Miniprotein binders against a7ua95r516to809. Designs and how they scored, part 226

Target 1, 294 residues: a7ua95r516to809
Amino acid sequence: ASLSLLSISDLVPDLQFIFFWMSNAIEILYFIQQKSPAYMQTIELMDDKAGSKESLLSATISANEEAMTILEEVIMYTFQQCVYYITKTLYVVLPGLLDCNPFGTEPSSEQCRRAAGVCVCAVCVMPEAVRRVVSVFQTTSDLLQQYQVHSEIQSQMFAYLFFFTNVSLFNQLIDKGPARGWFQRSRVLQIQASVKILLDWAKGAGHNHLAQKFFAKFCSTVTILASPPQQLSQMSWKALCAEHPSLKPVQLHRILTQYQLMAELGPLPIWQPSSEDEAYIYRTVDLLESFENH
Key: E = the ipSAE of ESMFold2; O = the ipSAE of OpenDDE; V2 = 0.75 times the mean of E and O plus 0.25 times the DockQ between their complexes.

## First folded at step 14 (miniprotein)

Design jf9 (at its last fold request DockQ between E and O 0.86; V2 from the best seeds 0.79)
Fold by ESMFold2, look of step 14:
Structure jf9 (fold): chain B 294 residues (1-294), chain A 86 residues (1-86)
Amino acid sequence: as target 1 above (294 residues)
Amino acid sequence: SDEAERMAIDARRIIEEAQRLAEQGDHEEAIRLLLEAVEEAARSGDPYLLVKVAITAIVLALQTGDEDVIRRAEEVLRRAKELMYS
């Protein structure tokens, strides 16, 4: 039977193994890319009186292409294995963000008061559900840095982890939100605060641009749901689409329908889809996002 | 240079045999041959022989479940990298 790998700390030995070999494969790939031109130039400058220069150059080009192909395959394979393990952990811990309350709990208010002059409040106010998600991101970041994984590969990995996080949170909010009460205004404000903690982590870790890009759909959803009724009711459908380009028409329509219900603004539709979008607001196949990135 | 060419021929044969053994699942013998080949590959003057040794060690470490083979693959890789940058 398979072992349960629900905690990121249980995966650290497997991730350390994979990162070690991936990092070395990346290093060898860059060695070839940096040294190959000089070596080939050396061959071309050889005296060709022996009649073997062209054969050696041809063999060297073939060896270079073979080595690069194998190394790129190894890097892709090890990257996919890391992402697989990490996202299995994320999938388990992400739903708790929608249920937790980052406000109103003062279990460490005395601790923050006694720690005057030290910034302890971020740790003291972080709900366990948020801490679990941050721990996955932080552990991943620490391992990537420990094994000196090239910065471009680190960025690609966090791009996928943020994409995965966005899809998971968005799909659960849309799919389970009505039954779970997640569209209530006080709950939306709690969710917004929890996501802010994740965004702050990403900014401090040097991944702000990736988080802004890949959390856009979920953040847009929460922004709309958190808006005061007076402000949101004044915005046209077209203005909302322009403000929130990450949302598909069916998604925006569903969010606004839930907003109108939650805010008790009556049964008459407030926001009229544009003629162009009206064909798409009922495409239920487009409502939930795919974990497959295109 | 004649000795370097002889060492390149010998190293290439050993590396290709190690790759063949790895494909057949004989990981312990494959890594033993790579340890033997790494110094000769460096003395050949062909950097792609060292690269082949390093790549083969990495692939073996990822394929095998044998901790002894993994440990020896780390040794091969460490030595190959030292020689690449010397």
Scores: ipSAE 0.772, ipTM 0.933, lowest interface PAE 0.6, mean pLDDT 85
Fold by OpenDDE base, look of step 14:
Structure jf9 (fold): chain B 294 residues (1-294), chain A 86 residues (1-86)
Amino acid sequence: as target 1 above (294 residues)
Amino acid sequence: SDEAERMAIDARRIIEEAQRLAEQGDHEEAIRLLLEAVEEAARSGDPYLLVKVAITAIVLALQTGDEDVIRRAEEVLRRAKELMYS
C-alpha cells in the first residue's frame, strides 16, 4: 500500500500485537522488581547448610539481572516499533493540519453521518484534517489503556509523539511556509485555531503539560506570526527572545525576516539581534529541528 | 521439598532447551517445551522459573512469524501469570 493511503486503522492489528507483548513485559518487570527483595530475604533467612545459601543467593541475583536485562530490551524494542508505526501515520496526516481551514463548514465525519444520530462529540465537530491527527493520538491512547500499559511508558510515548509532531510541523512551516502562503495572517490564524483544537484534545486526554512543553516551539512561531504588525513592531529582539525562549536566535531571526517580507515592513532596527546573538543567527544548521535529539 | 527441587531442576533444563531451540529457529518445538515447562515450574513453587518461562514465551512470540506459535506463547504467558499471582 502506498504510504499515502496508510491510516492508523490499518496499523491497529500490528500495534495491538506489539502493545500486548510490551504491556506483559512491563508487568513482569515490575513483578520481578517487587518480589525480588522479599524472595532474597527468604533465602537469607534460610539455614545456611554448607554454603548453599550463598550460592543460591548469587544464582538468584544473576538470574534476576538477566531477566531484567531481557525485559528492558523487549520493552525498548516494542516501544520503538510502536513509535515507528505511529510516526509513519503522523507523517502522512500532519501536512493536512497546516492547510486546514477550521472556520469552514466542513461536513461532519462520514462515520458519524452513518450513525442515524447527529453526534456532537468534540471529535465529530473537528475539521477533517484535525480529526485525522487527533485520531492517531486517540487510537494510541485507547490502545495504551486497553492493554493497561504503565503510565510512565504512556507518558514517554506521548512525549515522543508530541516532540515528533512539533518538529514536523515547525520544519514544514519554516521551510515551506513562505512558498505555501502559511505566513499570511489569515492562514496563520487558521493554523493557530487548528493547533488549539489539538492542544484542547491533549488537555482533555490528561497530557496538557507534555503538550505545552513539546509544542512550545511551534506555538511560539504561530503566536509571533499571528501577532498584528502594529504590536509586533513594538517588540524588541530581546523582548521577543524572552517571550519565546523555545526559539533559537536563528529561528526567531528567520521568522521575523519572513514576517517583515509578508507584512511589507521596512527594516526594523528594534528587531536587530543583539551582539551576543549575531553570531548565532547565521547558524543555518540550527534553523530546522532534528528528529535525532530526542 | 526434594520433589520441588527436582521439579525446579527439570523445569530449568526444559526452559534452557526451549531457549536453545528458539535461537535455532525451531519455534514449534520450543513452544511445546515451554508448555511443559510452565507446569513443572508451577509445581516447583519457584516464581523465578515462572518468570523465565514467561520471558521466553514473550521473546519467542516476537521472533516467530507463526500464528499458532504466537497463540501458544500467549497461552504459556497466561498460565505463567496465573501461577505467578496465585
Scores: ipSAE 0.772, ipTM 0.936, lowest interface PAE 0.6, mean pLDDT 90
ESMFold2 (binder alone), look of step 14: mean pLDDT 84; pTM 0.809
ESMFold2, fold request of step 15: ipSAE 0.750, 0.758, 0.770; ipTM 0.932, 0.929, 0.935
ESMFold2 (binder alone), fold request of step 15: mean pLDDT 85, 84, 84; pTM 0.819, 0.814, 0.816
OpenDDE base, fold request of step 15: ipSAE 0.763, 0.766, 0.765; ipTM 0.934, 0.935, 0.934

Design yh1 (at its last fold request DockQ between E and O 0.86; V2 from the best seeds 0.82)
Fold by ESMFold2, fold request of step 15:
Structure yh1 (fold): chain B 294 residues (1-294), chain A 85 residues (1-85)
Amino acid sequence: as target 1 above (294 residues)
Amino acid sequence: DTSEELRKRILKLIIEALRLFAEALKLARSGNPEEAEELLKRAAELMTEAADIARELGDPYLIEFAELLLESVERMIEKLERRLS
């Protein structure tokens, strides 16, 4: 897509077309799956006067397999096309979550603004950056519902979108966090609040299990960084690995290093990697996550 | 033409129409919506023939299969024409 099509709302006509094609393919596939077994039993009951009943049964099995293969490929292709458009939008809007302040003190209503004369309210509001991400998820959910896409495919779609979101946010935090000051405690708390808004959306949309699974790496990272030093310094390397299994040793090591720097802690013996992890904390090839899902 | 041979012909028409349906999608997504519409119209012709044979046989499974695919193809033609208009 062109850069002139940055918002999800600009892509809705193309997404509607793709989802409509997908929905038609799903309906036909469902028909075959539900009706073909009974039809084959009907063939077995037919009068075999021409002696060709076995040939018809064989042809029906073969056609059934071919039809389902074609339809599954159409569903896969349309799924990939939807993901392509949706993730292009997410790629542009996700980095803004790391820079926004969900604890804004600006009232959004005109009456609150005029009554107070000055804004001193600390309110958790939805910053534009968070609203853009939520809009992508909500528009996707609305389209999937509108076209009656099978719930299993809807779950696979959101599993991928949450996976993409997790990878994007994690990589940006790890790669740019030191230069952007994102490891400062006040910033980490703001990031945590912004991500909570996304997690609340996922829970309300019926995708809580998927969000828990696919946001795990980024959420673990933010949880560690948000922990008070007194609490975190009581947890050994082995305990942190057990509590945060989504983090690779090099990733946990980097997070703890940034935490030590910002909390003005020296090296802690309790955070020494286990002997089996020692070789892996320097594997910088494993530091950033891949967007490839294989 | 035995009833079994006619049923096998219907199945062949259905598979050919499904291949056209899948190819039309790729053409529409590659910037060739007019050619995609042509393939869908061909698929509709095949499913009209398949439905006619299936109705003559009184085969409710093949009737439903052909009619479902025909309806899907016709809806996609209409969708393409709206985007082109």
Scores: ipSAE 0.788, ipTM 0.953, lowest interface PAE 0.5, mean pLDDT 85
Fold by OpenDDE base, look of step 14:
Structure yh1 (fold): chain B 294 residues (1-294), chain A 85 residues (1-85)
Amino acid sequence: as target 1 above (294 residues)
Amino acid sequence: DTSEELRKRILKLIIEALRLFAEALKLARSGNPEEAEELLKRAAELMTEAADIARELGDPYLIEFAELLLESVERMIEKLERRLS
């Protein structure tokens, strides 16, 4: 009950606190990494009074290593906390993306109506369901920038968030798609358009390569399902495997089987798995993606 | 104390302050912000002492390190106090 009401906006104060702690720890860590080598060299150039230099050098090395370890633990802890809270908000809003009709009536940007003018920004013209997902990512980006978090940590965070989003959307589509009619061509086209808006946002935010990499499986699934029957029925199993390398054989087989049922095509010999893949198409354990493989 | 022993003392103070900094985070996240603030205040005291010793020695690295950590801790105290108000 309580999780369904949790918006990213409600978490901002807590996230700000965590990001602030992370940022401070990163700053101190980089200071040690950048300045400690020169300091150790300075110690090495000191006049050696009866082994005092070696003792100081050893103590300095030990202290630097311990300091870095403590700071790395703080950074890891804060990173995990951020990811935990952000993914909770994503979990709530992601199902709405699959049910979204981006071709429907004008997004009532209720939030932008409270500001004086019709905001024509790309976010304000987004369908509400897409806007909610984008809002989570945008808020995360804004916080990372506000606290000047290092670009590598930003990339790692977005990599994980995109991974999580892909796994969540893919698993929902494969598991619930047939029952919810998401495999119908009209619905698939809606999903494809919604995902395109999200990918366009990611491109604009500078995360194009990460988005392309981590959404590959979901995008491949949607691309196959969006393909006209006349086109897809001309593609062999091997050609589909080559065009969609992100899909496991069991996943591709499941998608094609559901497509065949939906399109009433009957059995297609050209979609028969190769002898090499035939053993893998029955590995149902590999059908859904795991959240643990990141 | 020799200059080397004083430098070692500063390093020990820095490590202790960092431990307090890390523990304060855990306390703040576990719902004990008042106790977290007390640890940060103690860390600030340690870094003030460390910075003073470092200035007396004229060691630029240790001065910068102690002052950086002090400033970080003070910013965290301020942030924590704003959340408790």
Scores: ipSAE 0.835, ipTM 0.962, lowest interface PAE 0.5, mean pLDDT 92
ESMFold2, look of step 14: ipSAE 0.785; ipTM 0.954
ESMFold2 (binder alone), look of step 14: mean pLDDT 85; pTM 0.824
ESMFold2, fold request of step 15: ipSAE 0.755, 0.763; ipTM 0.952, 0.955
ESMFold2 (binder alone), fold request of step 15: mean pLDDT 85, 85, 85; pTM 0.828, 0.827, 0.831
OpenDDE base, fold request of step 15: ipSAE 0.833, 0.833, 0.834; ipTM 0.961, 0.961, 0.961

Design yh2 (at its last fold request DockQ between E and O 0.92; V2 from the best seeds 0.84)
Fold by OpenDDE base, fold request of step 15:
Structure yh2 (fold): chain B 294 residues (1-294), chain A 85 residues (1-85)
Amino acid sequence: as target 1 above (294 residues)
Amino acid sequence: DTSEELRKRILKLIIEALRLFAEALKLAREGNPEEAEELLKRAAELMTEAADIARELGDPYLIDFAELLLETVERMIERLERRLS
C-alpha cells in the first residue's frame, strides 16, 4: 500500500502485537527488579555449607543482570518499532495540518469510534486535518493504556512523537512555507489555531509539559510569523533571541528575512544579528532540524 | 550442594527461555511467525522444567519467576496462533 493511504487504523493490529510484547517484557523486568533484592537477602541468610552461598549469590546476581539486559533490549526494540510505525503515519498526516483552515465549517466526515452515532466530542469537532493528527496520538495513548505500559515509557514515547512532529512541521514550514504561502498572516493564523488544538489535546491527555517543551521551536516560529508588523518591527534581534531561545540564530534570521519579504518591509537595522551571532546566521546546515538529535 | 546446583540450573533455564523469547520477537517481526512460535514453545518447555524443579525445592522466588515466564510465553503463543489463523 502506498504510504499515502496508510492510516493509523491499518497499523493497529501490528502495533497491538508489538505493545503486547513490550508489556510482557516490562512485567517480567519489574518482577525481577521488585523481587530479586529480597531473594538475594534470602540466599545470604541460608546456612553456609562450605562457600556454597557465595557461589549461588554470584550466579543469581549474574542471572538477574543478564535477564534484565535481555528484557531491556526487547523493550527498546519494541519501542523503536512502535515509533517507526507511528511516525510513518504522522509523516503522512502532518502536511495537512499546515494547509488546514480550522475556521472552515466543513464537518469532520469521520465519526468518533467511541460513539454509536454523531459524536460531538472535542475530537469530532476538530478540523479533519487536525483530527487526523490527533487520531494518531490518541490511538497511541489508547494502546499504551490498553497494555498498561508504564508511565515512564509512555512519556518517552510521547516525547519522541512530539519531537518528530515539531521537527517535521518546522522543517516543512521553513523549507516550503514561502512557496506555499504559509508565511502569509492569514495562513499563519490558521496554522496557529490548528497547533493550539493539538496542544490543547496534549494538555488534556496529561502531556502538557512535554508538548510545550518539544513544540517550542515550531510554536516560536509561528508566534513570530503571527506577530503584527508594527509589533515585530519594534523588537530587536537580541529581544527576539531572548524571547525565542529555542531558535538558532540561523533559523531566526531566516524567519525574519522571509517575514520581511512577505510584509514588504524594507531592511530593518534593528533585526541585524549581533556580532556574536553574525557567524552563525550563515550556518545553513543548522537551518533545518535533524531527526537524529533526539 | 544439590539444592544450590538445582537453583543454578533453574536460573540457566530462565536465561535461555528469555533468549528464546527475545529471538522469537525478532523472527515474528521479520515475517517468520511460525519459527517464532517454535522458539516460544521451546521456552515454555524450559519454564515447565524450571517450575517443576523450583516446586520440588520449595523456592518461592524461582517458582514465581518460572511460572510468570511460562504464563507469558503461553500468552505469546496464543497471540501468534491467532495471527496465523
Scores: ipSAE 0.837, ipTM 0.962, lowest interface PAE 0.5, mean pLDDT 91
Fold by ESMFold2, look of step 14:
Structure yh2 (fold): chain B 294 residues (1-294), chain A 85 residues (1-85)
Amino acid sequence: as target 1 above (294 residues)
Amino acid sequence: DTSEELRKRILKLIIEALRLFAEALKLAREGNPEEAEELLKRAAELMTEAADIARELGDPYLIDFAELLLETVERMIERLERRLS
């Protein structure tokens, strides 16, 4: 049933098939791009027989354009198919990042206990919830390498996966956070640590720039929520907007409202929106992000 | 003349094979792998003809193009046949 499709390992055969088609289409497209210009020059040097070479040249140009269009459509179709299956799996495992405790409710391993006197890691082991998300990314990376998918396509794939991850985590935190207790200080610090493990994976995998770019909204949210109260209360609304440009006024206002509640800073609003932003802090239609902003 | 008309025929065969390649993918993804394989076998026939004509002409670009697409289609047929078992 749908449960067997929730694990990335169950989807690998379908993904292998799709990447196989994509890789072959890319190879043919690359051949045309690399070889066609020289062929066109060869045609221009042929003997002219009542305009015969001009007819061949025109036919060759037209065929190249049509071939490249067909191949680009195959590449786009296979890319969309991969994204569909991968993000379906990712959607299932991402909420666990918001609920897990990366600081280890289990006893530290002997290796971590032996090293405790020399360093205190933020996280000694990768929590299962984080491991499930990393497994999706790692399996995707392994498949892209296995089928030798062009570096540009690999970057586009991870750009989309990180975008999807950001939207999913942000929307769930904003929408479900109050009811789930995710804005409580201890919980925010756990979320921050879990996300840092994921970002460290992205850095080690060579995707640091993409992760920084596409996780900006969620990371800004967690950074604000994790800030010490005395430090955050000294920042003006304008300064917070400048520091966190990825957040819309309604989003920033919601985050600060939750922060003030959980830090027990009293009921009176601390941060005064600018006159321009005041009209936008209650626009509920702008609160959650769209998955279609790729 | 005839050589240039044959080159234009090879180009038409290549485009038709590419259309069959793209349609076969969609059929395989829509749960019709037997029909997808039929289209790929037709594409292989077209590319065999295209390669034969290109070799007769001694046109290295068209030989390489037709052979690449033929090899590609044959690999895809093999992949589909393995999945069907």
Scores: ipSAE 0.788, ipTM 0.953, lowest interface PAE 0.5, mean pLDDT 85
ESMFold2 (binder alone), look of step 14: mean pLDDT 85; pTM 0.836
OpenDDE base, look of step 14: ipSAE 0.835; ipTM 0.962
ESMFold2, fold request of step 15: ipSAE 0.786, 0.756, 0.776; ipTM 0.954, 0.951, 0.954
ESMFold2 (binder alone), fold request of step 15: mean pLDDT 86, 86, 86; pTM 0.836, 0.839, 0.836
OpenDDE base, fold request of step 15: ipSAE 0.836, 0.836; ipTM 0.962, 0.963

Design yh3 (at its last fold request DockQ between E and O 0.90; V2 from the best seeds 0.83)
Fold by OpenDDE base, fold request of step 15:
Structure yh3 (fold): chain B 294 residues (1-294), chain A 85 residues (1-85)
Amino acid sequence: as target 1 above (294 residues)
Amino acid sequence: DTSEELRKRILKLIIEALRLFAEALKLAREGNPEEAEELLKRAAELMTEAADIARELGDPYLIEFAELLLESVERMIERMEEKLS
């Protein structure tokens, strides 16, 4: 199937299979971690007949270590497979978030799968493009809950998904934004509203801290672009760097340059990079975020 | 002591079953679900033997471990059968 036709719903059966395998491996791993220390202590209290106790203890330690290693590999593999499929789905739906007009009355054609009839839940009232993104995260949350995956693994999953989402949205905005008109004030305000809906969902799902951390770069970019010219033109380079520490100098410089062009502002000496940052603003290799360094 | 050797045997059976469990996952993900199911069935046989020996010894930890792994493998077999039907 072309990547363009892949929905999260199409992947649910395969994801369920992977999550089931992961959940079983986690259950066995936790059993070993919780019960093996007491068992080893029981062996230590056994009568030592001809050094057999020491041999059994050594064999038990080795078996527990090997068992835990095998299970950790299974958990890691299943985790990576889940992330691969979920991020593949996100890759397809995320561009729609940047083109979304959340202020338009697009009739929500898709009813909530949780309710019979017209659902007025927060997800059903979302713009379609935002709903598609939220649906990926909600489906992931529902699967993690269904299989009772430990909260730490859930947090790691969402951390990576938010990281991926931030990198994808940021890179698309920086690379394609000027050509797509996403740097126009009206479009920026639409993007800001769409992202707010996503962040509000993340807050409601209990992932507020992770969302704030991993979306910081994209949110900073959108905040700068959404700022009125009268306000932004009064902020120095140093002040903007301090307010938006998630942005590299080259990224901030690119954003401000595109803002200046879009707003038809003359040269603004106040936005001139510091002597310390001047060498970094030309590092175009650092302009886009990498998916590899997480 | 025959009891210690039996405990070591149970541990070996558990490790072998876990190896089969891990390999079955790879096969299933590579598009060989039938081969994956056969490995899981073999793992279930090993865990049945392990559980029986553990019960005879009266070792609560090894009983619980072998039974937990057996139940997990049996659930996976059921899920594989549902997927193949």
Scores: ipSAE 0.824, ipTM 0.958, lowest interface PAE 0.5, mean pLDDT 91
Fold by ESMFold2, fold request of step 15:
Structure yh3 (fold): chain B 294 residues (1-294), chain A 85 residues (1-85)
Amino acid sequence: as target 1 above (294 residues)
Amino acid sequence: DTSEELRKRILKLIIEALRLFAEALKLAREGNPEEAEELLKRAAELMTEAADIARELGDPYLIEFAELLLESVERMIERMEEKLS
């Protein structure tokens, strides 16, 4: 199967199956958690002529612990299966976000006029590349709601999906940005606008805290790159590290190097690493993020 | 003794059915849906027995536990049969 043919809609039947299995396991686990304490009190009140209720209490506790262990493993397995398939589709669609123009291919007034004669800005709100990413998140949200998955598990799933999105976008930008021209200011502003659409979706879906937490590295990168040259050149390395703690020294150094090149601020480095960080700015092993740092 | 022994038997049946439920999931995800359905049918037989014993005892907790698990397994069997057809 080709990754370029993977879409979230192709995975929905499999995801429905997995979420159905997860939902049944959650329901049983919830039953045990809610009803077992009262049941054990009922056993304590049973008539006990030979110490039989202590044996039954022990057996009941042991069985409930084993049942919860099995159900928690099912929930974890189904969670990992969902995340695996959802992130495969996300991996395919995320790079397009870096290439798209959220302001439109045509002048904004002409694109709006072609749709209608009054006002059509709502029609031109979301470019296709952004729509593809939002579709993955929205379909996931719809499935979680359809199967009444507990809100804590929904939050954990979106925490991982946002983490994955951040790592994927950051690594693509750092690795391919020079060759693709993604460090040009006009491109950076387009990327910033596209990410804002994703952040607005996350806020409207009730996941704003998670998005703020897990997009931090990519958002810091884009914030630095979007900064006006006279503003950024007045900031010290130490101040930038403090403002952007999610960035490792090698990552910040790479970002500032590309910024200085694209802003045509001359060949001599403007930002000098602190003595503590100077040993780390050339550690290329630390440049790209691992998908397993969650 | 007999009542305690029957309650312990119900608990053992529930645990065995849960193990079959979990194994069936892995088989279905690994491309063995017919074998997964066979395990689910065995789990349903265990939970039918557990529910019958629990009703005989009149133990509301064990009745509800067995019925919930039986209903879950039966829904999964129906879902598996739809995928196989």
Scores: ipSAE 0.779, ipTM 0.950, lowest interface PAE 0.5, mean pLDDT 85
ESMFold2, look of step 14: ipSAE 0.773; ipTM 0.952
ESMFold2 (binder alone), look of step 14: mean pLDDT 84; pTM 0.814
OpenDDE base, look of step 14: ipSAE 0.822; ipTM 0.958
ESMFold2, fold request of step 15: ipSAE 0.777, 0.759; ipTM 0.950, 0.950
ESMFold2 (binder alone), fold request of step 15: mean pLDDT 85, 85, 85; pTM 0.825, 0.824, 0.821
OpenDDE base, fold request of step 15: ipSAE 0.824, 0.823; ipTM 0.958, 0.958

